# Ledger of designs, part 6: VHH binders against Uracil phosphoribosyltransferase (upp)

Target 1, 214 residues: Uracil phosphoribosyltransferase (upp), of Aeropyrum pernix (q9yen3)
Amino acid sequence: MVAAVRVIGGETPLARYVLKVLRDRTTGFPEFRRYVRIAGSILAVYIAGELGWVEEEVETPLGAKAKELAPAGPVYLVGILGASLPMVEGFASMMPEARIALVAARRVEEPGRLKIEVYYSRLPRMFDGPAVVLDPMLATGKTVAEAVRLARDRGASKVVIGSIIASRQGVEYISSLYGDTPIYTLALDPELDENYFIVPGLGDAGDRALGVEP

## First folded at step 20 (VHH)

Design z4 (from y6 with S52K)
Fold by OpenDDE, fold request of step 21:
Structure z4 (fold): chain B 214 residues (1-214), chain A 129 residues (1-129)
Amino acid sequence: as target 1 above (214 residues)
Amino acid sequence: QVQLVESGGGMVQPGGSLRLSCAASGFTFSSYRMSWVRRAPGKGPEWVSVIKGSGGSTDYADSVKGRFTISRDNAKNTLYLQMNSLKPEDTALYYCARTYIWEETWEGKTTEYYEYDYWGQGTQVTVSS
């Protein structure tokens, strides 16, 4: 099974504008964070289609009835720290009832392989609904894959990935492990460099969001 | 709007029984874990019991294990707490609460805690001779 990938930049110019700001090397820290948040909100609009909804009748101030939708259950956002912080906030602003889960991971380079080590996590003991894994950069896919694994192992009914930029390599990696996990991204970039940065990408999202100078 | 309304409280003698109910509305009841939490006078809130949305799994505080039984009727959007062998120390205001159970792990050390996003007004249980 091949994971479905939705590239939002092809569907709305707003996503392309967000990417314009984020990709621009001259964009400062505050502005970068602001637009990462906006990206999170955009992702929420599209990823909402993957989540469960039930019809709910409401009475309007006029006394009339209207049928709309309510969440079928709890929704969990799994933010991969630290660059995802504004992204999670953006998503959560669109779905305020969503629960916020966090995963912090580090890259450990070993001879012949890149290892991901999760050194912090705040996760539900068991998920009672779908999990949205949010990472601004889906580069190698290994960090995101680890978050997906954790969510799946803890009973998430569905796992969806949201990123600002995904690489083809990252998408392929996720697909190879979790073919039933849809990926939503603002952009799909063709390659990674020797340091596993997405090209053209936007650089280091963590550094740019948190104000760390390389 | 999410609403939780507790009922069934009252005054009983030690060794007596009560059955609490919690009527839920405004959300998909069967999708959420629900807890009973109690607050005794002068004390902080104490978790009593939790049940999974499906009703398939339950857990209890040590202080009530073997005496209390949590259950739910999802068709009626109702949570229950059967309290047997009641003791004076069970005297408290009892709340039903929509519940999330979290695990937080830092460098291999894991802690668990409960989060409640909605509570009822509570129902008073008094155990006294």
Scores: ipSAE 0.895, ipTM 0.941, lowest interface PAE 0.4, mean pLDDT 95
Fold by ESMFold2, fold request of step 21:
Structure z4 (fold): chain B 214 residues (1-214), chain A 129 residues (1-129)
Amino acid sequence: as target 1 above (214 residues)
Amino acid sequence: QVQLVESGGGMVQPGGSLRLSCAASGFTFSSYRMSWVRRAPGKGPEWVSVIKGSGGSTDYADSVKGRFTISRDNAKNTLYLQMNSLKPEDTALYYCARTYIWEETWEGKTTEYYEYDYWGQGTQVTVSS
């Protein structure tokens, strides 16, 4: 039923180990941050297949030529400010030339119920390459959808979403708006609670990653 | 890995012309925006011109507009700057640079800025009689 979603926890036990650490309520602040970074690196390995690559020759110390791959052009990581910071760093460590764009959003209470306002961004004038939108928690999908919209409005022909945990509701929301946007996540959880936290989830990723006890 | 090598500089009389070249390697040249930036004696770097990866869009500093033409040959991985009607104030070390253009927006107010992630060694242009 879940379209355009790849659940990495079903593909490697390392993702399940990372999830075990992150979900555990007893995991402390430095360890939590460390494993959010590791999750970002795992996402980079899996999301790489969605990016553009070209063959390049290299010369080995033996003087021989080998054909390998290099990025076809710029790659942009779009971090949603807050909990995504260690995750973005982990992803970038695997692709060091990726450029980092930033989006900060807040919830606006207006009639018509729910609105997300982006009050700060640092974005390329045009996305001259694929955009990877990174948010540890794809809960309702509202903020991620705004980041996807901003990238597409600036010319991104390829947008991919990476998360640590996604909810079914969040995936369905993104699919309804951007059905051709792949979602990579370590886990797909069935529910949101009344405060829109993912269940079983891992709590508040921002508080846990920044050393704040909620 | 990424390498940018400028050439074509030299000494020239006022009113003369030069064509600078920048050989690019180690990346997919056609996918990246490129700029010429110059550094005159006693001054900081000054943006001269920029060209889109495809070659379809260019822009120039006011001080060189109408006299300089940026171009690229993506088949040869080469960036060019044709400099005509040269003046003594054009004397500088000229660099080619791989370029990103960013927009930073806060509460609806946008600032644009250029980022250069790789530079060449530069080629000296000296305009004197």
Scores: ipSAE 0.601, ipTM 0.823, lowest interface PAE 1.4, mean pLDDT 90
Fold by ESMFold2, last read:
Structure z4 (fold): chain B 214 residues (1-214), chain A 129 residues (1-129)
Amino acid sequence: as target 1 above (214 residues)
Amino acid sequence: QVQLVESGGGMVQPGGSLRLSCAASGFTFSSYRMSWVRRAPGKGPEWVSVIKGSGGSTDYADSVKGRFTISRDNAKNTLYLQMNSLKPEDTALYYCARTYIWEETWEGKTTEYYEYDYWGQGTQVTVSS
């Protein structure tokens, strides 16, 4: 099975505007962080369709009744530490009761090989609701795949991936492991460079979002 | 809006029994883990018991094991605590709380903690002669 990929840049000009700001090398740290947050909010709008909802009746100040929707149960955001923090904040602003889980990973030093080690996590004992894995850059897909594995190992029957920019290679990697896991991204870029940065990409999302000079 | 309303508290003699209820509304009750937490006079909150959303898994504080039983009726959106063999030390304000259990792992070492995002107003249980 091949993972469904939804490229939000093809669905709304707002996503393309956000990408313009984030890709531009002249965008500074406060503005970059603001737009990573905005990207997270856009992802929430689109990813909401993958989450479970129930009808709920409310009474307005006029005393009239209306049927609307509420989350069917817990929703978990899984942030991959580094650049994902503003993105998680933006997503959470659209669903304030979503619970925030965290994963931190590092590259293991082996020449010619990319290995990922998760050295810190904060996860529910059981995912008793859908999990949304958020990473601004789905490059090789290795860190995201590990986060997906952790969520599935803890019982998540529904996992969705959100990114700002995904590479073709990262999407293919996720599809090879988790073909039933939808991927939502603002952009899908064609390649990675020799240092595993997405091209054309936006540079180092962590450095730019957290106040490190490019 | 999430609402939790406890009831069933009162005064009982040592050795007596009491059954607490918690009516839940504003959320899909069966999807959430629930706890009873108590606060004795002059003390901080103390976890008493927890039950999984499906009702299949429970756990208890050592101080109440064998005397208290947590249960839920998901069709009625109600959480229960059956308290038997009550002691003066059980005197407290009892809350039901919507619960998440977290595991934090650092370099392979895991610790566990509970988070409560909504609480009721509590129901008073007083055990005295």
Scores: ipSAE 0.620, ipTM 0.834, lowest interface PAE 1.4, mean pLDDT 91
Fold by ESMFold2, fold request of step 21:
Structure z4 (fold): chain B 214 residues (1-214), chain A 129 residues (1-129)
Amino acid sequence: as target 1 above (214 residues)
Amino acid sequence: QVQLVESGGGMVQPGGSLRLSCAASGFTFSSYRMSWVRRAPGKGPEWVSVIKGSGGSTDYADSVKGRFTISRDNAKNTLYLQMNSLKPEDTALYYCARTYIWEETWEGKTTEYYEYDYWGQGTQVTVSS
C-alpha cells in the first residue's frame, strides 16, 4: 500500500507564509529557528486528527456541562536530533503532555552500501500510544525510516511522520517500507540535487536552524 | 484533572495481608502504566511494582516478588496491590503513580528508568507485633 501524504500548504495560507519565511535565503538564524518552531505547531494542528481522542465532560464557570475531547492516552514525539529540536518544541507546545523521545543517527560506511546507525536514543521501552516522527526535511527518507522502525519495533500503535518539506523521492522511499504510515508536510518538492538537498527546498535546515556556519 | 487516591492501608502483624486500592480519575486509566511506590520513614521512594495499561504485563521489585501482586480493574478505574506475608520492613507510605518506562541507549549501552508524572497522597501500611 501507498503512504498517505497530506500537503498542508494546500490547506492553509499560514503554512505558505511559514514556507515563504523558511525558504527565503535572506532569513537569518534567529528568525529561521522561530519559524521552524511555528511549523511544528502547525503540524500539531493537522496531525492531531491521526491521534486517538476520547470525549470528556467538563463543567464551565457557569456550572454548565460541555463535552470536549482529551487524548486517549500517551502521545510520543520522536525527534531526530539536529534541526528537529525547535520543531519538536513547537509541536509539544500544542500538546503539553506529549512525551518526547530522541534519536541521534549517523551514516556508517559498510562495504557496498550506506547504512544509518542510531548511536543515541531515548525511547519508551514500549510505546503505549501513537508516535509522531518529526524531521524538518524528509529528503532521502533513510533516517526517518529508521525512526519509524524503532517505534514500530517497540509497539507503537500508530506512527505518523511530520516534516516541513518532503521530497517526492523521500515519500516514495517511506511508502516502499511503511505504506501505512501517513506523512504530513508543509510542502512536497519534486527532487533532490546531487548532494541530496531538496529542490527548491530551503537549503540546509540544520545549519540554518542551529546557527552553525561552515 | 488527574487524581489518584489510595486506600486500604492499616496496621497488621507480621505474616498478615492487606489489599491496597487506588481510585483513578481525570484520564483514560486503561491507557497508562501504573506503579506502586513506597516511602519508609526517613527514606526516599522505592519502586514496588508496575502494570501495563491493559493489565497484561507486570513487574516487581526483588524485595516483594512472590508476596505482592499488582492488578487493575479498568472498568472501575482502580489499581490494586495485594500484599501477603507482610514483614516489618514493608512498613511505609504506599503511593499509586502514573508511569512511563524509558530506555536510554548510548553507543550500545542501555539504561532503563521510570518517570512518574502524577502521584496520589499515599496510604500508610504498618507491620508490627
Scores: ipSAE 0.653, ipTM 0.846, lowest interface PAE 1.2, mean pLDDT 91
Fold by ESMFold2, last read:
Structure z4 (fold): chain B 214 residues (1-214), chain A 129 residues (1-129)
Amino acid sequence: as target 1 above (214 residues)
Amino acid sequence: QVQLVESGGGMVQPGGSLRLSCAASGFTFSSYRMSWVRRAPGKGPEWVSVIKGSGGSTDYADSVKGRFTISRDNAKNTLYLQMNSLKPEDTALYYCARTYIWEETWEGKTTEYYEYDYWGQGTQVTVSS
């Protein structure tokens, strides 16, 4: 099975505007961080269709009743620590009762192989609801794949991935491991460079979100 | 929006029994883990028991094991606590609470903790001669 990829830049001009700001080399770190947050909110609108919902009745100030929707149960956001934090906040602003889980990973030095080590996590003992894995850059897919594995090992029946920019290589990697896991991204870019940056991409999302100049 | 309403408290002699109820509304009850938590006079909150959303898994504080039974009726959106062999030490205000269980791991070392996002108003249980 091949992972479903939904490229939001093809569905709303707002996503293209956010991408313009984030890709622009002249965008400073305060503005970059703000637009990463906005990207998270856009992802929430689109990813909501993958989550479970139930009808709930409410009473308006006029005393009239209306049926609307509420989450069917817990929703977990799994943030990859670093540049994902504003993105997680933006997503959570759209679903304030979502629970926030965290994963921090580092690159392990080995010849000819990119290996990822998770050195910190804050995860529910059991995912009693869907998990949304959020990473601004789905580059090689290695860290995201580890986060997906952790959620599934803890019982998540539904996992969805959200990113700002995904590479073709990263999508193929996820598809090879988790073909039933949908990927939502604002953009899908064709390549990685020799340092595993997405091209054309937006540079180093972590550095740009934290105010580090190259 | 979320509402939790406890009932069934009262005064009993040591060795007696009570059954507490918690009526839940404003959320999909069966999807959430639920706990009973109590506050004894002059003390902070103490976790008593927890039950999985489906009802299939339960756990208890050591001080109540074998005496208390947590259960739920998901068709009626109701959580229960059957309390038997009550002791003066069980005197407390009993709350039902919507519960998440977290594991925080740093460099391979894991700590577990509970989070409660909604609480009821509580129902008083008093055990005295």
Scores: ipSAE 0.611, ipTM 0.830, lowest interface PAE 1.4, mean pLDDT 91

Design z4 (from y6 with S52K)
Fold by OpenDDE, last read:
Structure z4 (fold): chain B 214 residues (1-214), chain A 129 residues (1-129)
Amino acid sequence: as target 1 above (214 residues)
Amino acid sequence: QVQLVESGGGMVQPGGSLRLSCAASGFTFSSYRMSWVRRAPGKGPEWVSVIKGSGGSTDYADSVKGRFTISRDNAKNTLYLQMNSLKPEDTALYYCARTYIWEETWEGKTTEYYEYDYWGQGTQVTVSS
C-alpha cells in the first residue's frame, strides 16, 4: 500500500501563509511558536476527517433539536518531543479532550546505520482509539516511523501523521513501512540535504521554537 | 456533557453484598475504559477495578480480587460493581470514573498510572456490624 498524502498548502491559502511565516529566516521564536500552534490547529481540521465520529442530537436554547457529531471514542495525540509542543497544543485546542502522548527519541549512530532510540515515552498501555502522530518536520521519516510503530503495537485503531513540512524521502519511507497510514502536511518539500534537513524547509524546528536563531 | 451517576450504595453487615451502578451519559460509553475508585475516611483514593470498553478485559485491586466483579452494559450505558463478602475495610465512597491507563517510560524504566478525566458524585458504602 502507498500512504495517502494530503498537502494542505494546496487547499487553503492560510496554510501557505503559515508556511511563509515559518519558512522565513527572519521570523523570531515567539512568532515561530505561534504559527507552529496555528499549523497544529489547521492539521486538526483536516485530520478530523480521519477520526471516528457519531451523530448526536442536541437541544438548542430555542428548544429545537439539532443533529451534530461527537467523537466516537478517545483520540490520542502522539507528540514527538521538541518543536511539536506548540503543534500538539494547537491540535488539542481544536479537540480539547484528546489525550496527549509523548515520545522523545534520539539518533544513535551505528556503523552503517542510523538507529532511532526512544528514551522517553508517555503512551497509553493500550490505545482505545486512533492516534495522531505529530512532528513538525517529517524529514527522513525514521523518528515518525518509530512513533507510528509504537502506536500500532499498542493497539491504535488508526494512525495518522501530521507534519508541517514533509520531505518526499520521508513520505516514501513511511509509505514503505506503513502504507495504510495517512500523512497530512502543510507542505511537501522535494529533498533532504546532507544533514537530513528538509530543503527548502524551515531549518531546525526545535531550535527555532526554543529561541535558537538559525 | 459527560455525566456519571453512581447508585446502589448503603449499609450492610460484614459478609453482605451490594451491587453498585453507574449511569453514564454524554459520551460514547462503549469506547471508554471505566473504573471504580473508592475513598475511605481519612484515606486517599484507591483504585478498585477497571473494565475495557468492550467489557472483555477486567482488572482488580488485590484487596477486592475474588470478592468484587466489575461489569458493564453498553446498551444501557451502565457500569456495575458487584460486591460480595463485604468487609468493614470496604467502607468508602465509591466513584465510577472514565479511565485512561498510561505507561511512562524513561530510559527503560516504566511506570504505569491511571488517569480519570470524569468522576461521578459517588455512592456511600458502609460495612458495619
Scores: ipSAE 0.893, ipTM 0.939, lowest interface PAE 0.4, mean pLDDT 95
Fold by ESMFold2, fold request of step 21:
Structure z4 (fold): chain B 214 residues (1-214), chain A 129 residues (1-129)
Amino acid sequence: as target 1 above (214 residues)
Amino acid sequence: QVQLVESGGGMVQPGGSLRLSCAASGFTFSSYRMSWVRRAPGKGPEWVSVIKGSGGSTDYADSVKGRFTISRDNAKNTLYLQMNSLKPEDTALYYCARTYIWEETWEGKTTEYYEYDYWGQGTQVTVSS
């Protein structure tokens, strides 16, 4: 029933600085994209604790031996297409051998409800390692929930969610479906507006990150 | 640093048998799918077989089913290909490759494909009279 939520803005002022830049209405397109990527890198540092690691011995140029850590196996980043691209790259820059899976969804108009349709995916046949679902905005949680379902249906024993801003409503929705799926987010905002935007949020992450015009 | 080193190739007469090995290092071998892929003279790469990291699930190209067996020893970080009833058409350079299997779905239509991120140098198998 209860998903663990970790709000990174409460743990480091760097996350609050990134949020300040991303929330600011005056932040231009190239800088917005850059800071979405930086947010992805911050998430990687914090989410790493959920991933599996093994000890590995290495020999230094001095001929000395050291025991360090390496990933226990494949790590999959599941990007929800739209605004996630820079965020996925930022995360991957911290774990360069992580594999990138993709999910694309669209809103389907129906009276009195928000309906999400996944129309494209690129997924491993089987997740033989942990899956990190990345979406900059965990708003209603419906698209993220579908990505989690797809990963679990393909055998993922561990799924972790990373976002820049999550709404309380989105977190509650995920918890109702996947109570043991940890959520890492830079910020947790209290509301969604009538158009399902997170408030105070940062506006339309897709438009701001990708340079898409109406 | 990921390394894959194939061995065990050689010349063999039609109908003969040969066992290939692939020594893996620089990664947690048991966590990754592995394939054998071959390249015949003048042809592109042909997938031969794949095995799950745990060793529990295998698959084979139709051209080798019933004749070839893929296996792995995770304690020794070694992949194997047992090749029986060899034919001249099996003549090729055989590679060991670390493998991901992807499914791409567009509007309900699914295509499967393999990705190989690391390859060995290959070991030559020649089947001739």
Scores: ipSAE 0.613, ipTM 0.831, lowest interface PAE 1.5, mean pLDDT 91
Fold by OpenDDE, last read:
Structure z4 (fold): chain B 214 residues (1-214), chain A 129 residues (1-129)
Amino acid sequence: as target 1 above (214 residues)
Amino acid sequence: QVQLVESGGGMVQPGGSLRLSCAASGFTFSSYRMSWVRRAPGKGPEWVSVIKGSGGSTDYADSVKGRFTISRDNAKNTLYLQMNSLKPEDTALYYCARTYIWEETWEGKTTEYYEYDYWGQGTQVTVSS
């Protein structure tokens, strides 16, 4: 099956504004981080719909009762290290009790093949709830796919992907492997360049988030 | 608001038995892994036992294996610890705790550790002749 893709930029102008700031080459390091965080928060609002909730009754200060929602169980954020740090924080600010998992991966170029190697991970031994994989850039999809695999292999009840920008190629790749994994992204860009950068994209999110000079 | 309230502690002679209870509220109890942790005087916290949300998987510290049994009643939002063949070394304040088990891997080397985000007030267990 084909993965469901929700492009948030088409639903709220705030997402488009965030993209405006992040795509702008003149946006400096502090502002870039700030808006990556905002993007994470926006994603939390939409991805929350994919998570399990239970109705709970609460007593208000007036002594009256109200019915609201609480998480059905633990929620895990799987941040792909680098530019995802502010993104994870933005998401976590909306769901403060979410557990934060981390994955660091590097691209290894082999003749005719791009390989992803995970060299660091902090993951639950077994997931007791859903996993939200967060990566600002869903380019080839290989890095995100690896994180999804790890979460699934460790028993995540559901896996959801959140990105700031996804490429069509990346979405197709994820769909080919994990068609039941919904993807939430602020933007869907049409192509990758020869270096696997999303075009028009926003450049290297990691470098920009860390203040690395080109 | 998450609450955990332990009970069932007391004084018992060596070889005796106790059953601890932990009443949970403020969260979906059946969705969370729960542990018993104890703290003896002058010592740091010691993990005792853990049970999966569904109750289908349990684990024990070597020091209590074969003597203690962890269980849960999700319908009652209650965690239990049956303690048999108690020893003076089991004297401690016993806590129930909501639990996450983490694996951290660096370049193929993995370490495991437990995270507890909520604890009860504890119940005192004293084993003495």
Scores: ipSAE 0.892, ipTM 0.939, lowest interface PAE 0.4, mean pLDDT 95
Fold by OpenDDE, last read:
Structure z4 (fold): chain B 214 residues (1-214), chain A 129 residues (1-129)
Amino acid sequence: as target 1 above (214 residues)
Amino acid sequence: QVQLVESGGGMVQPGGSLRLSCAASGFTFSSYRMSWVRRAPGKGPEWVSVIKGSGGSTDYADSVKGRFTISRDNAKNTLYLQMNSLKPEDTALYYCARTYIWEETWEGKTTEYYEYDYWGQGTQVTVSS
């Protein structure tokens, strides 16, 4: 099974505008954080379609009845620490009752492979609903894959990935492991460079969000 | 719009029994873990028991194991706490709460804690001779 990828930049010019700001090397860290947040909000709009909803009747101030939707259960956002912080906030602003889970991971070089080590996590003991894994940069896919694994192992009913930019390689990697995990991204870039940066990408999202100078 | 309303409290002699109820509304009750939490006079909140949305998994504080039983009727959106062999130290205001159980791990060290995003007003349980 091949993971479904939805490229939002092709669906709304707002996403392309967000990408314009984020990709621009002249964008400072305050503005960068702001638009990472906006990206999170945009992702929430689209990823909401993957989540469970139930019809709920409400009474309006006029005394009339209206039928709308409410979450079928808990929704979890799994933020990969770093630049995902404003992204998670952006998403959460659209779904305020979503629970925030966190994962911090580092790359560990081992003979023959690059290993991802999770050195910090705040996760539900068991998920009672779907998990949305949020990482601004889906580069190699290894970090995101680890978060997906953790969510799945802890009983998430569904896992969905949201990124600002994904690489072809990253998407393929996720697909190879978790073909049933849909990926939502503002942009899909064609390649990684020798340092596993997405090209054209937006640089290092973490550094840019924190104002770290090269 | 989430509402939790506890009932069934009262005064009982040591060794007596009570059955608490919690009526839930405003959310998909069966999808959420629910806990009973109590606050004794002069003490902070104490977790008593938790039950999974499906009702298939339960857990209890050591202080109430073997005496209390948590259950739920999802069709009625109601949480229950059967309290047997009550002791004076069980005297407290009892709350039902919508619950999330978290594990936080740092460098291999894990801690667990409970989050309650909604509470009721509580029902008073007094165990006294």
Scores: ipSAE 0.895, ipTM 0.941, lowest interface PAE 0.4, mean pLDDT 95
Fold by ESMFold2, last read:
Structure z4 (fold): chain B 214 residues (1-214), chain A 129 residues (1-129)
Amino acid sequence: as target 1 above (214 residues)
Amino acid sequence: QVQLVESGGGMVQPGGSLRLSCAASGFTFSSYRMSWVRRAPGKGPEWVSVIKGSGGSTDYADSVKGRFTISRDNAKNTLYLQMNSLKPEDTALYYCARTYIWEETWEGKTTEYYEYDYWGQGTQVTVSS
């Protein structure tokens, strides 16, 4: 229960409804993809509080002035390629001017350890605004940690993580490396299985989101 | 609404000088990287110069290095291009553009490219006798 983790399922029943649909083994494509997108939109509402805002005056059709808010500068969404695509789209739909960065990683076999290699990235040369790292499944935390590192190395002073389901192990790993990086997730599940799937989880988010039959 | 308005163009003889201005509104100017981009008659757009939001870092196309200076006044929300030693080949419509610089890395090899999300209408610079 570290202050750096927000479990959205405890804050709105809509998150629990989205989780019901996504966890259900009978939810097929394209319904699964639609609800991953919706999860991304929910995350945007909650993560917005971590982003910088400035007051901006606008004139209404009545000719009257109103003070509202606009982003203080660029906002970057960092998508972990594969399963994150619909989630990134859902988040971006709530903040249309956000720029989309990309990271692709693969597992590399090492004795006694899980090793992750980032083989492709598309990142701003300098993060001159906050970075939101999005991955539907924060399982071991290894790939997300690499994305956070890449953003921080390029000057991001504010990094926030968004996921649909996080494991306790993944949260602990991120917290041990980046304790000042908030994690927003719809659910926090207790364990990983022998294949690093989150349990109870929702199965293989990549397969289900991209149209590969279970 | 994001708005960029260029001014300061005109006719000048070779060797002359001009100073271009770009008035920015509808966004937090100091938070964004800005570029000058030009389009000569019958040619595609050519990047000229870029400046970081804070104003501390600049870069220039080889064809203008030593002759052109980009600057910004964040208190006035204004971008500038000082153009000296002008040549006929500098004749172009000059645009102010809001800029993102991306690095794409594939298997350890990195390339860099520019993205422009908003443009002005341009100001004409004509260098002729």
Scores: ipSAE 0.635, ipTM 0.837, lowest interface PAE 1.4, mean pLDDT 91

